# VHH binders against q9y6x5, part 263

Target 1, 379 residues: q9y6x5
Amino acid sequence: LPPKLLLVSFDGFRADYLKNYEFPHLQNFIKEGVLVEHVKNVFITKTFPNHYSIVTGLYEESHGIVANSMYDAVTKKHFSDSNDKDPFWWNEAVPIWVTNQLQENRSSAAAMWPGTDVPIHDTISSYFMNYNSSVSFEERLNNITMWLNNSNPPVTFATLYWEEPDASGHKYGPEDKENMSRVLKKIDDLIGDLVQRLKMLGLWENLNVIITSDHGMTQCSQDRLINLDSCIDHSYYTLIDLSPVAAILPKINRTEVYNKLKNCSPHMNVYLKEDIPNRFYYQHNDRIQPIILVADEGWTIVLNESSQKLGDHGYDNSLPSMHPFLAAHGPAFHKGYKHSTINIVDIYPMMCHILGLKPHPNNGTFGHTKCLLVDQWCI
Short names: E, the ipSAE of ESMFold2; O, the ipSAE of OpenDDE; V2, 0.75 times the mean of E and O plus 0.25 times the DockQ between their complexes.

## First folded at step 11 (VHH)

Design wd7 (framework vhh_5j56_2; at its last look DockQ between E and O 0.74; V2 from the best seeds 0.00; counts 0 for: pae E 3.4 > 2, unsure alone 63.6 < 65, grease 24.5 > 24.2)
Fold by OpenDDE, look of step 11:
Structure wd7 (fold): chain B 379 residues (1-379), chain A 127 residues (1-127)
Amino acid sequence: as target 1 above (379 residues)
Amino acid sequence: QVQLVESGGGLVQPGGSLRLSCVASGFTFSASDYYAIGWFRQAPGKEREGLSDISGSSEEYTSYSDSVKGRFTISRDNAKNTVYLQMNSLKPEDTAVYYCAAGEYIRGSDYWSYDYWGQGTQVTVSS
């Protein structure tokens, strides 16, 4: 039988949650599989960009999903959570489900993973759910497992996405122990449901399962605000994305806009596009705006509007609070093995290896995940 | 089509109590874990302030602002599609128009948007 892989994302699951809270189901999953304690994600540390990096192995500048909100100056198109289905935005890369589905006797399935309900390179997953936040985890899981078990050609790659703990992290802040403990317990229970469902269907022993996330969460406060309106008139620029990385499209001379913003706050770095630090790999795409503002951890960029977020993400990808984890189980993975760190782009070549797919050019390093796999040498 | 209707406001003495109700119509609050109803207030000359929020989920995730913690309690009755705000130990500073709002979370928005608002109910705390 061809190898099968289920990729699961719990949005906004910060890595250190595993150290600070109890996850009996997830810990059992890890005990029987592998754990990567910290995954360094891509800059910016947002949902759409990082989910696409997981399945392409590319930095954001390369796969073209550079933010949750984007603007293309040439076509005048906009990208957002309410407008994400134009293939124009996704076609700068080839995600793994497309590669998989183009193989003989294989198909892909998806439950609300970003980009999966869009035809990319004129290919859409054989089985998919249109994004709908009202659809329960149970229904998503039932569809995915049904497709994994009964499809012809067989589903060999599947994705499953869930919005927690990101949604709650934004609402309560990651330091709210009372609320987050309840949220995280529910997530652990969902993992229990997933494992139980796979066992009941006889999939558990043969299915490779990766549980990961796109980013973490940092605590925000009303006492840590950067008000742009105090530094520059709104008529001088268009705001494409706001916090914690603001994308600025100047309406006047770029230099003048930059000069008005460069000293706006000691808790915010202001970059011309060409001066963005190389370590971010966030320069070489036309969808990156001429000026970006990067707030320090825990600081929020605002206009003359009240912020209701107690937690946020999108900050420097070197910050531990931005890092998710990766756990995996299945015939491809060792049992009871823990690894300290990988890069999020490293997941793609690993998944390609597991599925026997030729990877597209990518920024991942297969060597970083070798120790997780039973068929590889680990030095 | 979605409507929210507040009730229960009025005049009360300092230290007194009120119970506000928010009846939702046009949608089922409990239909999604990512639905929420929040209570807000706006005093004259002040900005709107968020007070409390409750999720439509079975676990009933709740939040409170520091200004009302320990004094206000949010609750829900799914059968009645109603959210309540029990306000105890009321102070003159609590005088405001109180609003309930319905919101939801969408992937990639990174924000709980409250798109539907009630008409508000006046709460006056005075001796």
Scores: ipSAE 0.722, ipTM 0.877, lowest interface PAE 0.6, mean pLDDT 95
Fold by ESMFold2, look of step 11:
Structure wd7 (fold): chain B 379 residues (1-379), chain A 127 residues (1-127)
Amino acid sequence: as target 1 above (379 residues)
Amino acid sequence: QVQLVESGGGLVQPGGSLRLSCVASGFTFSASDYYAIGWFRQAPGKEREGLSDISGSSEEYTSYSDSVKGRFTISRDNAKNTVYLQMNSLKPEDTAVYYCAAGEYIRGSDYWSYDYWGQGTQVTVSS
């Protein structure tokens, strides 16, 4: 029986939602498996970068997906949510589904995980869905389970991505208990359906399942705005990304742009690229712009006084509000074990171990996840 | 092409009621949980404000601003691809142009975006 793994992401699932809301189905999943209460993700704490970090084990500077909006000055290429299919952006790393399906007698399947509909190193997931937010969780799950049951060569690694609670977190803010309770209850029901479907199809006992997320969510407010127009003329720079980490490409002398911005707000840190704190591991890639602006938690960078989101993410990765969780169940995992913290880059070498894959060079530490695994000494 | 057409505006006395409708074409509102249609209004000299929205979900999730909660009710008729705003207990300060807008959550843009707007319908509450 080749080892099999299903990796599931619920986008924007903040770790403390587990303590602040009821999840009967997820709690049953955790009770019979493992929980990592906080996963320290990578800076910047955005969707595309962190999903790629999970499947490559690399910091953003190393895998090249450094933001949800990027610009490459040499090729003049732009990356965005509507323009994410060019392999150029993804080819600086090898994600686990590529490594997996290049093994003899193995396939990979994907239901909308970022990057799985792109031919990375001329290799696309063996079975995949093109991204379309209109496709229900149930249809994504049906495709994944059909591929896990009925493919030759067998699917041994599968991914499943869901947009909630990120969508609702942005819309309502994480502090809106009424709306977030409804959203999180729906997600828990989807987890219940996932487990029930796997049991009914005979997959549950021999499939390893990881349920995790890319980042959390923090509350925003009209009272916490940083207006760039009050500090610098638009003509002095090109704006590549705005908030909460702005990416600034100077059009004039870089030091002059920096000086106009450095005292713009006490709630924003301004970094020349070479001065970005080492702990961010966010410096050594040409896609990182010469100046970045990092807003304090809950602050929003705007160009003028305008309405803004009620929830956001992308902030400093040391902030607990930016941290997701990880839960897992299956033959590789202990039952009833809780672990406090891992780094998000640690998930990749753990998954490679479970699947019997040789990991590519990466930033993860296998030792951080050993206590989750039945075949390892917990030390 | 997405189009939204509001109707049902008009002149009403304080304490009265109106029902606005928003007919959508060029997309099926109920096709995705990540679609929403919302109602907004703008009085002269004021910023546009959001009033209520309803999701495309079969469970019909709704939200209301504090200014209209308890007085206004949003609803939908999927067969007609139409969203309604029932406005009760109207006050002179409810006088405004009312807009419906269609929005969609887009992964990577990290927010709901109301990109399609109707032309508006005037509501006037005479004192």
Scores: ipSAE 0.311, ipTM 0.634, lowest interface PAE 3.4, mean pLDDT 91
ESMFold2 (binder alone), look of step 11: mean pLDDT 78; pTM 0.799

Design wd8 (framework vhh_5j56_2; at its last look DockQ between E and O 0.43; V2 from the best seeds 0.00; counts 0 for: pae E 5.0 > 2, unsure alone 64.3 < 65)
Fold by OpenDDE, look of step 11:
Structure wd8 (fold): chain B 379 residues (1-379), chain A 127 residues (1-127)
Amino acid sequence: as target 1 above (379 residues)
Amino acid sequence: QVQLVESGGGLVQPGGSLRLSCVASGFTFDSSDYYAIGWFRQAPGKEREGLSTISGSSEGFTSYSDSVKGRFTISRDNAKNTVYLQMNSLKPEDTAVYYCAAGEYIRGSDHWSYDYWGQGTQVTVSS
């Protein structure tokens, strides 16, 4: 039988949640599989960019999804969380479900993973759900498992996306033990449901399953605000993205805008596009604006409007609070193995290997995941 | 299909109280935090600002802006499909048109996206 892989994302699942909260179902999943304790994600540490990095193996500058909110100066197009379905934004890369589906006797399925309800390179998953936050996890899971079990040609790659614990992390803050305990308990129960469903359908032993996330969450506070209006008049620039990484499109001379912002706060770094640190791999794309502002961990960039969120993400990708985890189970993976760290772009070449796909050029390193796989030599 | 109707606005003296109601039709809470009703206001010459939000879950997530925290209380009656905003200790700066909106959480965002709006109700705080 051809290998099958289900990729599951729980948005905003910070890696250290595993240490600070109880996850009996997830721990059982890990016990029978593998765990990567920390996954270093890509900068910026936002939902759309990192989900696309997982399935392309590319840094954001390469796959072109550089934020949840984007502006292209040439076409004058806008990208946002409510306007994400234009193939223009996705076509700078080829995600794994497209590669998989273009193979003989294979198809892909998706439940609300970013980009899966958009035709990319004129290809859309044979089975997919249009994004709708109102659709329950159960319904998403039922559709995915039905497709995995009954499709012709067979579904060999599937994605499943869930909005928690990100949504709650924003609302309560990751340090709210009471509320986050409740939220994370629900997540663990959903993992239990997933495992149970797979067992009931006889898929558990033969299906490779990866459970991961795109980013973590850091605690924010009303006492840690950076007000741009105190530094520069709003008429001097257009804000393409705000916090914690602001994308600035100057309406006046770029240097003047930069000079007004460079000393705005000791808790914010200001970069001209050409001066963005190389370690971010966030420079070589026209969709990156001329100036970016990067707030320190836990600080929020605001205008004269107040923010109600108590948690946020998007910060420096070297920060542990931004890091998700990866757990996996199935015939391709060892049992009871734990690994300390990989890069999020490393997931793509691993998935390609598992599925027997030739990977597109990518920034991942297959060697980083060899120890997770039973068919590889681990040195 | 979804309609929201605000009521309860009016003229009140500083320090007074009002209770606004938002009746929703074609929209119901499904015991999920992915649904929410929010209260907003817009004063003349100012931008619309969010005041308070209540989610659809049994746990009942609530939030308040700093400008109204401690003075305003949001609540809901599911049987009546109505959300309330109890406004106490009203100030002249609270004078505005108040709106309720229904929204859903969207992937990649940090808040509810409000797609349905009421017509608004005028609140005037003056001596």
Scores: ipSAE 0.321, ipTM 0.679, lowest interface PAE 1.3, mean pLDDT 94
Fold by ESMFold2, look of step 11:
Structure wd8 (fold): chain B 379 residues (1-379), chain A 127 residues (1-127)
Amino acid sequence: as target 1 above (379 residues)
Amino acid sequence: QVQLVESGGGLVQPGGSLRLSCVASGFTFDSSDYYAIGWFRQAPGKEREGLSTISGSSEGFTSYSDSVKGRFTISRDNAKNTVYLQMNSLKPEDTAVYYCAAGEYIRGSDHWSYDYWGQGTQVTVSS
């Protein structure tokens, strides 16, 4: 009877969608469980970094997935969506599914969570799906529930990832009420299907379920572009990542590149690596480039061209538009409790507690989540 | 292999209308929300411009650039595996080669990537 946990992410689910749209199924889930209204995520507020922070409890500088596009100068390796399975990128941390399944009489399962199809420290999730965006939510859920209910040794930790509302948020922008209402209604129906499936399979009463996200989404516009070509010639630097946090590898003297960029736009902050604000915890990793450019909320850094994005994320993690929510239900959680905020890195030590795992060193604070849990003294 | 073939271009007077077709093979339009068909255009000496998209879902949700909103309408016929662009109130500035493209959402790149393109069809708006 070991405790079990299902961790679910709906990518790009901005916290205030809960207040601005109708979610009958999610609200029923919350009513019988807990809600954290805002989760302060990690900088940069991108998909791969924040999903890895959830499962490691580490800031990006510590777990090494510092962006969705990265370069390592020592090995000359590039991280991208076509090269995201090389363990080199992931091995600077130990995610919770590795720790979990290395315990006796335990397995882990995964449906598309970033990193779960990679052999991290020579260990891959016991049951997993290779990433494929064409696989329906129903198929992902069916695999996860089959593994939770039928595996030996038992699956005690499972992850489930879904690309919405992120994909639609980029396409339409969060202010497109008509399209976002359609998208969010579909997501709420998927949450209803998830709960119904768990109930029908006899999992609901004894499975802990966390529904969360990695980041939010902000509105973009063709009126809010920062054109780098107006400030610096392409030949002076290598562009590792573009927007909204550009990663700049100088080809000439770093100070000269910095000076050409520092007054490029009033809507962009330019940092030498050592001058990146301490509150970002985004400095102490070789994969963080010598110069970064941080656009203001809703601004897009472009080269010599227009942008097709109507919504984006990756901005300063202090911005409410970048924050997701967290909801949870199960035997470990109170019923009907609402909590204002936690840090996204706090999720990891809470999950380790629920599963009876010894957490690796991390940046989370277990005390921040104690009030969510029935077995903890909340003060 | 995915193939897209545009048709329906031609010469039209200012203020006129034209309907473009995009016939797909090796790709189904109603398979997933993560796929879309887009219409793009490129005038001589200019960068390619995105005009409109229709999602691959059964609902077929649409989007439009500000330059064509209210004048152009995207639609599809799943039985014919065809996407249409109805172009009304045409202006000389609409003169371009028009392309359809099939795209997908790429989670790691945070954008829609249009990797499959038709050969294009010429639209000329002139007296």
Scores: ipSAE 0.080, ipTM 0.533, lowest interface PAE 5.0, mean pLDDT 90
ESMFold2 (binder alone), look of step 11: mean pLDDT 78; pTM 0.795

Design wd9 (framework vhh_5j56_2; at its last look DockQ between E and O 0.77; V2 from the best seeds 0.00; counts 0 for: pae E 2.5 > 2, unsure alone 64.4 < 65)
Fold by OpenDDE, look of step 11:
Structure wd9 (fold): chain B 379 residues (1-379), chain A 127 residues (1-127)
Amino acid sequence: as target 1 above (379 residues)
Amino acid sequence: QVQLVESGGGLVQPGGSLRLSCVASGFTFSGSDYSAIGWFRQAPGKEREGLSDISGKSEGYTSYSDSVKGRFTISRDNAKNTVYLQMNSLKPEDTAVYYCAAGEYIRGSDEWTYDYWGQGTQVTVSS
């Protein structure tokens, strides 16, 4: 049988949730599989960029999804959560479902993973759901498992996306133990449902399943605000993205805009594009704006109009609060093995290996995940 | 298209009770796991504060601010697409304009916000 892989994302699942809350279903999943305790994601630590990094193995500067909100100065196009369907934004990379589907006797399926409802390089997943937040996890799961079980050509790669605990993290803040306990319990129950359905369909023993996330969540506060309006007039720039990494498009001389912002707050670093730290791998793309503002952990960049959120993400990708986890189960993975840390871009070459796909050039290191795999040598 | 209309406000003595209603049109929150309707208030010279909300999920998860816990109860009638705020043991400090708001989380929005607001209803607690 050809190898099959299901990639599942629970948006905004911070790694240390596993230490601070109970997950009986997920722990059972891990017990029979593998766990990577921390996954260092890509900068910026946002939903669209990191989900695309998982499936391309590329830094954001390379795959071109550099934020949840983008602007291209040449075409004058905008990208956002309400406008993400233009292949223009996705075509700078080839995601794994496209690579998989271009193989003979293989097809891909997707339930609302970012980019899966868009034709990329003129290829769209054979089976997919248009993004709709109103569709239940159960319906998404039912479709995915049906496709995995009954499709011809067979679905060998599938993705499943769920918006929690990100939504609740924003609403309640990650430090709200009461509400987050409820939310995380529900997620664990959903994992239970996933496992149960796979067992019922006879897929559990033969299907490789990865459960991961794109980023974590940090606690925000009304006491930790950086008001840009106190530093610079709105007429001097266009805001492409706001918090915690603001993308600034100057309307006047860039240097003048920079000088007005550079000392705006001791809790915010201001970078000219060419001065963005190399460790972020966030420089070599035209979609990155001329000036970037990076707030310290837990600080929120605001205008006079304040948003209502108690948690946020997008901060420095070296911060533990931004890191998700990775758990996996299936014939390709060991049982009862725990690993400390990998990079999120390392997931792509691993998935390609599992599926027998030739990976496109990527920034991942296969060696970082060898110890997770039964067919690999590991000391 | 989306409209929220509050009603039920008025003048009440300390210790009294009021029941506010919020009728939603063009927005059916009960069908979405990521929707909620909440109650807010704003007193003169003070910032708007959140009081309570109820999720669109079938289980109807509720939340309350500390200022109203034990005194206020949020509920809903799906058939009427209406959310209620039962306010008991009212105090003079509860005097404010009360607003109903509806919101829904969207992937990649990076925030949970209430996007639709009613015009508000005045609640005055005075002897």
Scores: ipSAE 0.612, ipTM 0.831, lowest interface PAE 0.8, mean pLDDT 95
Fold by ESMFold2, look of step 11:
Structure wd9 (fold): chain B 379 residues (1-379), chain A 127 residues (1-127)
Amino acid sequence: as target 1 above (379 residues)
Amino acid sequence: QVQLVESGGGLVQPGGSLRLSCVASGFTFSGSDYSAIGWFRQAPGKEREGLSDISGKSEGYTSYSDSVKGRFTISRDNAKNTVYLQMNSLKPEDTAVYYCAAGEYIRGSDEWTYDYWGQGTQVTVSS
């Protein structure tokens, strides 16, 4: 009889897609559960950092996954899409699947959520798929549901990750109605398949399901480029990450590099690490480089005069275009309730509550999510 | 290792047709929504232009740039691991070197990248 939770992410699902496109299956899911219209995510609004924030309840400076591309000057280690398996990067926090499976008579399952194929604190998800973008949503779902139904000790926490609409958002831009309508219809059909599969297997009534995302997407343009090479010689710095938040490791005096960059474009902000706005909670980690450049919404930092991206994310987390949504259904959740906003770090203590886990120290506030839950007094 | 070989280029009169072929090895069409073969061209003194692509997955989508929509058709033969570009109603402005390329979406880089390119095949449309 243990409580069970499936956490699903559709990468790059901007909150206002719900208002601007048709989602009959997702709307049925919401009607029978809860909706949070806007989730305020963490800066920088990138995939690896925000997925780890969901499962740790921590700001990026605290969990250590501060970008999709990182460099550690002491160890000379690089983190990237092709080099993300070293536990060194992930070990500054304890994600919920680790805490869950260390409980008696519990295990965790994962279908490609960032970090679930890494042995974090010498502990890897009890059942997992190695990341492979070629594996269909159906295969990911089939593995997850097989593990939820057949494992001993039982799987009580499971994750499922899907790359859309992020991949298409980068390719077409969120304003391409024709292509995004096609992509979002396919995603809604996948949500329908998920619900139908859970019903057919007898899981639907007793499984808590959260459908959320890590960030949104904003429109980019070849007319909105910031050419970094026009402002500073590449020999003066090492580029750790480029756009829309560039991470700059100076090779010469840091103040000299800053001065060359500060007037480069009116469409980006240049911060010395100590001057990064406090509201970003993006300062207190050695992996954050001495200088960062933050492009304005819809602007792209490039080294050349062209970019292939028509949509991007990573911008200021105050921007509505960067915000995902959250929907949930299951015995822990009210039915037919709509909530305006939560912080993405609030999801972790809520999930811990649903699963009966003691949360590690975190930045979330359980009180922000109490109104979603049937066992809480919402005042 | 992905390898791409274009063929079918040549000299053609305005209004004529050509069919380009791109034979791929080390790339499997039915593998992923996040893989694609695309056709590109580059005229002298101009930037490389994307024309069309087709998804690697069997249910895949095709896309076309405005410059070729209605005149060019991309297709594939999975048994031969080959992508075709049927070019109809050719104009002198279509004169370029045509390339096929294999691309994929990489979650960690947030980019669609075409990393594997053929050597190109010349298409010349002249009176």
Scores: ipSAE 0.398, ipTM 0.678, lowest interface PAE 2.5, mean pLDDT 91
ESMFold2 (binder alone), look of step 11: mean pLDDT 78; pTM 0.796

